# Ledger of designs, part 214: VHH binders against q96fz2

Target 1, 269 residues: q96fz2
Amino acid sequence: CGRTSCHLPRDVLTRACAYQDRRGQQRLPEWRDPDKYCPSYNKSPQSNSPVLLSRLHFEKDADSSERIIAPMRWGLVPSWFKESDPSKLQFNTTNCRSDTVMEKRSFKVPLGKGRRCVVLADGFYEWQRCQGTNQRQPYFIYFPQIKTEKSGSIGAADSPENWEKVWDNWRLLTMAGIFDCWEPPEGGDVLYSYTIITVDSCKGLSDIHHRMPAILDGEEAVSKWLDFGEVSTQEALKLIHPTENITFHAVSSVVNNSRNNTPECLAPV

## First folded at step 12 (VHH)

Design U48 (framework vhh_8pnl_2)
Fold by ESMFold2-Fast, scan of step 12:
Structure U48 (fold): chain B 269 residues (1-269), chain A 120 residues (1-120)
Amino acid sequence: as target 1 above (269 residues)
Amino acid sequence: QGQLVESGGGLVQPGGSLRLSCADAGNIFSDYDMGWYRQAPGKERELVARIYIGGTTKYADFVKGRFTISRDNAKSTLYLQMNSLKPEDTAMYYCAKPYRWSGSTPFDYWGQGTRVTVSA
């Protein structure tokens, strides 16, 4: 997982993240740095994406089941990184393999501190290798969406009104992430950055790509992953496994260039 | 820890203004949400205003519209602009860094405070 779509306007995204706390009270996540959220149909590593994390990371006596939503840099910069420019990190931290997460210092340390987050996206993109050519076929991969008589689907006719109907009730993809906090040696704001945990592809995606993000399917899984005050690292890691509850469709090559940021990036071809 | 130093307090008449400053000599300012708390004689400390690392702010109901919190990370300084001061605002004002969960005992950094007195 190296490319996503997260294009919803802030208000729509916030409503899509409605949840209930441990006491059953309905809530919306509270924003940190909302102005750093940049909607896009085509997000690459080093860009910011919205993540959910426990309020307890920021407030000493907060209920650990309450949620903050914050933009974080995609590509985890470990807290111990000594250079002044995060782009000079010598190894790729865009993804973190589930099978080695407890072996690698860059991930084991923040995971041990409870720095678990849920990475939000409309969906993600993968490129299928095609035999006999160097061209790869891109696919947009996302949760199955509920169709109602008045709502559309992503495969519906091309009109602005139909596309708006699709997004009003879109179920966001919720991917398990690990974040860390890095203080620039030269001063400035602390950098929050994340990695997406990856697992072996499910049967349904195996023909497209051999790996997939660890998807947290449903509010119970999301709540347990976020609640580092009540759920240990060992228990949380039991939530990390392939998911069959996923769908996809082929998209045009316009998505290949990360500079392209239009609805055409995820439209069915 | 003695890294937070508040200043700018004083005696002011009702309706007046004061600007409080909090300097972080340790330059660990950028990794923390920062807040202003106050404590009147014989009362509990209460949150006045909070500013998150990225600039999002939160205010107690009793100061909304009158007080503005801001930060300058390059100067490691937190500010509280207080306008339309009332006698009820009389208190010791404290700069604070709340803890972040680290898997160990939480640590808080508090300053020594700066006194604000609002009286005729």
Scores: ipSAE 0.000, ipTM 0.113, lowest interface PAE 19.4, mean pLDDT 82

Design U49 (framework vhh_8pnl_2)
Fold by ESMFold2-Fast, scan of step 12:
Structure U49 (fold): chain B 269 residues (1-269), chain A 120 residues (1-120)
Amino acid sequence: as target 1 above (269 residues)
Amino acid sequence: QGQLVESGGGLVQPGGSLRLSCADAGSSFSDYDMGWYRQAPGKERELVARIYIGGTTKYADFVKGRFTISRDNAKSTLYLQMNSLKPEDTAMYYCAKPYRWSGSTPFDYWGQGTRVTVSA
């Protein structure tokens, strides 16, 4: 997973993240650095994307079930990185393989500190190799959406006009992430950055791509992944597996260029 | 989760030295930026020194060259070495954790303080 869409305006995104704390109280996540949130239909590594994380990461004695939403850089910069420019990092930390997460220092250390986050997106993109040609077919991959009176079913058969109505009640994709905090050696603000954990693709996606992000399907899984105060690393890792509860449709090649940031990037073709 | 406990304050003559310690009983000491603040009677609290997660330090201009902040993550302890003390350094000294893990975020969690008096 190397390309996502996260285009909702801040207020719509916040409402889409409504949740219940441990006491059963309905809440909205509190923003940190909301001005750094840049909605886009075509987000690539090194850009900022919104993530959910436990309030306990920021506040002493906070209820670990309460959530913060914050923009973080996609591409984890380890806390131990000693150069002044994060772009000088010699290895790719966009994704973290589930099978080696406890073997890689860059991921094992922050995971051991409870630095788990949920990466938010409308969905993600993958490129299918087309046999007989050198072209790849892009697909937009997302949670199945609940039908409403306005939107109906969402998919390749839906008109572009109908897609504008679905965002009011869109179920955001919730991907398991690990984040770290890096302090620039020459001083300045702490950089928060994340990686997306990846697993083998499910049967439904196997014809598109061999890997998929570790998707946390439902509020129980999201809550357990975030709650590092009550849920150990070992217990949280049991949530990391492929899911079949996913759908997709083909999109136009306009998405191929990460500079293109229009609704056409995810519209069915 | 933890309590910050300062120690090492006392009475010293001008030009003397003191070493302040702050023990954090919490389990996350190494994950926080830490700082020392001071408050003289009738004055507002002011930042003295800050040490970031990566070990970088920042000092108020009025203590540069005289004070050194350091941390021992294995002992969950923060230190302030104070040399060449002046009467103007007389204050209650507080160690603090930030409300957030950001180096630019104000410190929000305070200990009880330890008193430093510099007089002839």
Scores: ipSAE 0.000, ipTM 0.117, lowest interface PAE 18.7, mean pLDDT 82

Design U5 (framework vhh_8pnl_2)
Fold by ESMFold2-Fast, scan of step 12:
Structure U5 (fold): chain B 269 residues (1-269), chain A 120 residues (1-120)
Amino acid sequence: as target 1 above (269 residues)
Amino acid sequence: QGQLVESGGGLVQPGGSLRLSCADAGSIFSDYDMGWYRQAPGKERELVARIYIGGTTKYADFVKGRFTISRDNAKSTLYLQMNSLKPEDTAMYYCAKPFRWSGSTPLDYWGQGTRVTVSA
């Protein structure tokens, strides 16, 4: 997973993340650094994306089931990185393979500290290799959307004028992530950065790409992944597997250039 | 958690007015987007109006300018003021909270409904 869409305005995104804490109380996640959230139809590595994480990471006595939403840099910078410029990290940490997560120091260490997060997106993009050509077909991949009325989902036949209505009730994609905190050696603000855990593709996506992000399907899975105060690393890793509860449609080549940031990036073709 | 109770429906002549109420005794009301839907006999359920947590509102084209949705967070009550009623507004009116994102199966929060009949 190397490209996502996360374009919802902050208030709409926040409401889409409504949840229940351990006591059954309804809550909205509280923002940290909301000014760093930049909505986009075409987010690439090294940009900031919103993630959910436990409030206990920021407040020593907080209920670990309460949630913060914060923008974090996509591309995990390990806490032990000792150079002054994080862009000089010698290996790619955009994704973390589920099969080697406990073997790689960059991921094992923050995972052992409970630094689990849920990466939020409208959906993600993948490029299908086409037979007989060197061009790849991009697809937008997202949760099936629930219809309460005729205009309740995006489809290939939906008119562009109805698209704004579908976002009011859009089910955000919730991907399992690991984050770390890096303190610049010369001083300055702590950098929070994340990686997306990847698994083998499900049957439904196997013709598009051989890997997929580890998707946390439903509130129970999201809660268990985030709650590092009550759920051990071993138990949380049981949530990491392919899912079939996913849908997709082909999109235009406009999305190929990460500088293009328009609704056309995810529009069906 | 899903205890929504609608009231205020009744029989009214064309051009008349009604105010519907929806009481939510089981939730932190201020944390929820709320909506009104309606269903006429033999037709599908359709959105009438929606009010978001911050007070922003959205209306179906067929009621725009005639209906007003509002909320009173202190009383945990949602309202729908219906003016200039037409025979085609005849329906069962339902109060609803948004779906919880719990996988492919939504958790519905619906009231029992209140009947509105507009007849000469």
Scores: ipSAE 0.000, ipTM 0.147, lowest interface PAE 15.9, mean pLDDT 83

Design U50 (framework vhh_8pnl_2)
Fold by ESMFold2-Fast, scan of step 12:
Structure U50 (fold): chain B 269 residues (1-269), chain A 120 residues (1-120)
Amino acid sequence: as target 1 above (269 residues)
Amino acid sequence: QGQLVESGGGLVQPGGSLRLSCADAGSTLSDYDMGWYRQAPGKERELVARIYIGGTTKYADFVKGRFTISRDNAKSTLYLQMNSLKPEDTAMYYCAKPYRWSGSTPFDYWGQGTRVTVSA
């Protein structure tokens, strides 16, 4: 997973993250650094993406089931990194393999501190090799979306007003992440950065790509991954596995260039 | 009357310039894909210019090189700078959030519009 879309306006994104705390109370996640949220149809590593994490990471006595939403840099910078410029990190920490997560110091250390997050996206992109050619076909991959309107099951969403509402009820892709906190040696703000855990592709995606992000399917999985106050590392890692509850469609080659940032990047072709 | 107010229209001579504004009274326009549309008397509404959340801009062929779409995030205002105006540009101009996965023509109306008349 090396390219995502997360384009929802901040208010729409926040509503899409509505959840219940441990006591069953309905909540919206509270923002940290909302001005650093950069919506995009075509997010690459080094850019910021919104993640969910437990409020307990920021407030000593907080309920660990309460959620913060914060922009974090994609590409985990380990807390022990000694250079002054994070872009000089020699290792690619965009993704973290599930099978070696406890062997790699960059990931094992923050995971041991409960630094689990849920990476939010509209969906992610993968490039399929086309048979008989060296061209690659990009696909946009996302959760199956729930139909909210039954009237006009034949073309109900074809009207301009109905099509514009598709994003209001979009089910965000929720990917298991690990984050770390890095303090610049010369001073400055703490950098929060994340990696996406990857697993073997499910059967449904195997024809597109051999790896997929570890997707947390449903609120139970999301809450257990985030709640580092009640759920141990060992228990949380049981949530990391391929899932079949995913769909996709082919998209335009416009997405190939990460500088292109328009709806055409994820539109069906 | 809504939160968004379009302004800057008026009567101008061919070859003249106008700057249209779409002001947001309480929200940040920089978080949205935004566009300018126009509707001439007796014609359908058409897309003039779009600005996407990443800063990329797209223009209709009939305004390329003459119009510039921009936004001021500090003022939460969307602009359309119109240069070298032609009588053919006479229309009601609307700012809108053109937001569809697969389509480029549908849009929401953000305001009442602002009238541009280019007098020969």
Scores: ipSAE 0.000, ipTM 0.373, lowest interface PAE 11.4, mean pLDDT 83

Design U51 (framework vhh_8pnl_2)
Fold by ESMFold2-Fast, scan of step 12:
Structure U51 (fold): chain B 269 residues (1-269), chain A 120 residues (1-120)
Amino acid sequence: as target 1 above (269 residues)
Amino acid sequence: QGQLVESGGGLVQPGGSLRLSCADAGSTFSDFDMGWYRQAPGKERELVARIYIGGTTKYADFVKGRFTISRDNAKSTLYLQMNSLKPEDTAMYYCAKPYRWSGSTPFDYWGQGTRVTVSA
């Protein structure tokens, strides 16, 4: 996973993240740095994306089941990085393989500090290799949505207006992430950055791509991944596995160029 | 920056007492909340006691009334007075503080620990 869509306006995104804390109280996540949230149909590494994380990361004695939503840089910069410019990091931290997460210092250290987050997206994109050609077919991959059985004329089902209506009740994709905090050696604002954990593709996605993000399917999984005050690293890692509860459709090549940021990027072709 | 060094652990009989110390070699001790955690064999690390910059204290229910956390900012030293020790208190005890994350918890900078064994 190297490209996502996360285009919802801030208020719609916030409502889509409604949750219950450990005591059963209904809540909306509280924003940190909301001005850094940039909605886009075509988000690439190095851009900021919204993530959920435990309030306990920011507030002393906070209930670890309460959630903050904050934009973070996609591409983890380890806390131990000693250069002044994080773009000089020699290796790619866009994704973190689940099978080596406890072996790589860049991921093991923040994971040991409870720095788990849930990366939010409308869905993600993958490019299928086509036999006998260098052309690759892009697909938009997302959770099954309520009322997927729309039966009307093909034009009505595929219209941009029809697709915009579904966003009001869209179930956001919730991907397991690890974040870290990097303090510039010579001062300045702390940089929060994340990586997406990846696993082998499920059977349903194997014909599109051999890897997929570790998807946290449902509120129980999301709550356990975020709650580093009550859920150990070992227990949280049991949530990291492929899921079959996913759907997709082919999209146009418009998405290939990361500069393109329009609804056409995820519209069915 | 600096190193946290715990001391004072040992073997005691049930009902005994121990005083743990944690020396912080860093120059910023007074700027941090400090805490004591413990980890028993095969179990997760758990918070025992916390002391805030202003001197306010918080204790886990299982040690409340038996343990007392205190700090000496002039000596950059954290203490844990442990009374009425029980076999269940047997664990490695760790001194902890926030490392690089201003204004947040949990404690994520640890000492090497000191062992406390309460013999049955």
Scores: ipSAE 0.000, ipTM 0.087, lowest interface PAE 21.0, mean pLDDT 82

Design U52 (framework vhh_8pnl_2)
Fold by ESMFold2-Fast, scan of step 12:
Structure U52 (fold): chain B 269 residues (1-269), chain A 120 residues (1-120)
Amino acid sequence: as target 1 above (269 residues)
Amino acid sequence: QGQLVESGGGLVQPGGSLRLSCADAGSTFSDYEMGWYRQAPGKERELVARIYIGGTTKYADFVKGRFTISRDNAKSTLYLQMNSLKPEDTAMYYCAKPYRWSGSTPFDYWGQGTRVTVSA
């Protein structure tokens, strides 16, 4: 997973993240650094993406089931990194393999500190290799959407009012992430950065790509992954596995260049 | 929710120019694609121009080369520079924000509109 879409306006994104805390109270996540959220149809590593994480990471004695939403840099910079420029990190931390997460210091240490987050996206992109050529076919991959499954908006012929509300009820893709906090050696603001955990592709995606992000399917899985105050590392890692509850369609080569940031990146070919 | 306020419309002679502005009182301006639509008397609203979050622009064929859409995120303001105006450009012009995925559907947040009249 090296490319996502997360284009929803901040208010729509916030409402899409409505959740229930441990006491059963309905809540919206509270923003940190909302000014750093940059919506895009075409997000690449090193850009900021919104993640959910436990309030307990920021406030001592907070309820660990309460959620913060914050933009974080895609590409984990370990807390122990000694150089002054994070872009000088010699290895790629865009993704973290589930099978080696407890063996790699860059991931094991923050995971041991409970630094689990849920990475939010409309969906992600993958490029299918075409045999006999170096051409690759991009696909947009996302959760099945309840509203479009009813053919209410998508099946309607020339019904703008019906169609206009598709994004208001979009089910965001929720990917398991690990984050870390890096303090510049020369001083300055703490950098929050994340990696996406990856697993073997499910049967449905195997013809597109051999790996997929670890998707947390449903609020129970999301809650357990985030709640480092009540759910141990070992228990949380049991949530990390392939899922078949996913859909996709081919998209145009417009998405190939990460500077292209238009709805055409998502549109079926 | 009535937070979009258009201005800059008026009466102009054929071949003249006008600059429309749309002020967004909301804090989320930079998060949205923005667009201009127009509606002539007795006709449906039609897309005139759209500007995406990254600055990419799209124009209806009937205004290409004559109109320019731009945005100022610091001022939360959308603009439409209209040059070489024609009588058929006479319409109420609306500022809009989308919530949908398609390039072919109308926007779902609308302003009150500003009137443009191009007289003979």
Scores: ipSAE 0.000, ipTM 0.182, lowest interface PAE 17.8, mean pLDDT 82

Design U53 (framework vhh_8pnl_2)
Fold by ESMFold2-Fast, scan of step 12:
Structure U53 (fold): chain B 269 residues (1-269), chain A 120 residues (1-120)
Amino acid sequence: as target 1 above (269 residues)
Amino acid sequence: QGQLVESGGGLVQPGGSLRLSCADAGSTFSDYDMGWYRQAPGKERELVARIYVGGTTKYADFVKGRFTISRDNAKSTLYLQMNSLKPEDTAMYYCAKPYRWSGSTPFDYWGQGTRVTVSA
């Protein structure tokens, strides 16, 4: 997973992340650095995307079941990185293979510190190789959505009002991530950055791409992944596996250029 | 009491040296950032030195060039070599696993401290 859509306005995104804490109280995640959130239909590595993480990462003695939402840089910069410029990192940390996560120092170390996060997106994009041609067909891949009177279909939305109704009750894709905190050697703000854990594709996606993000399907899985105060690394890693609870449709090549940031990027063709 | 045990403090003359040690029991020491803090009488605790998992070190301006932080992952032990000690270095010295900025656990883990007194 190297491209996502996360275009919801901040208030809509926040409501889409409503959850229950350990006491059963309904909550909205509390924002950190909300001004760094940049909605887009076409997010690539090095851009910021919103993630959920436990409040306990920021506040001593906080209830580990309470959630913060924060923008983080896509592309994990390890805490031990000693150069001044994160772009000088010699290896790609956009994704982290589930089968080698405990063998790679860049991922094992933050995972051992409980630095688990849930990466939020409308969905993600993958490019299928077409038989007999060098053309690749892009697909938008997302959770199955419940149709309501207030939510229209993506393909039928032809005005801003109709598009808004599609997104009011959208179920966000929740991907398992690992983050780290990097302090620039020459001073400056601490950089929070993440990687998305990847697994083998499920049967339903195998003809599109051989890999998929590790998707946390449902609030129980999301809660356990985030709750590093109660759930060990070993137990959390049991949540990392392919899921069949996913849907997709073909989209136009307009998404190919990461600078294109319009609804046409995810509209069915 | 925490899982960290400091030792090596004592009374020294100005200009003297001490080496502090901190033993970490039961932890995966090599996977965690470690630091030394100090607290002088009537003052707040302040960071003295920090060593990251990858070996990068950071020092407070007031000890730079005089103190050296190091770690021995095989022994699960953190060290602070203190040279050219001054009366203003008099404090309780604490070994810590930093909570927030690079963190190693959800809680600050502190030792009981080791006392350093620099006096004629």
Scores: ipSAE 0.000, ipTM 0.196, lowest interface PAE 15.6, mean pLDDT 83

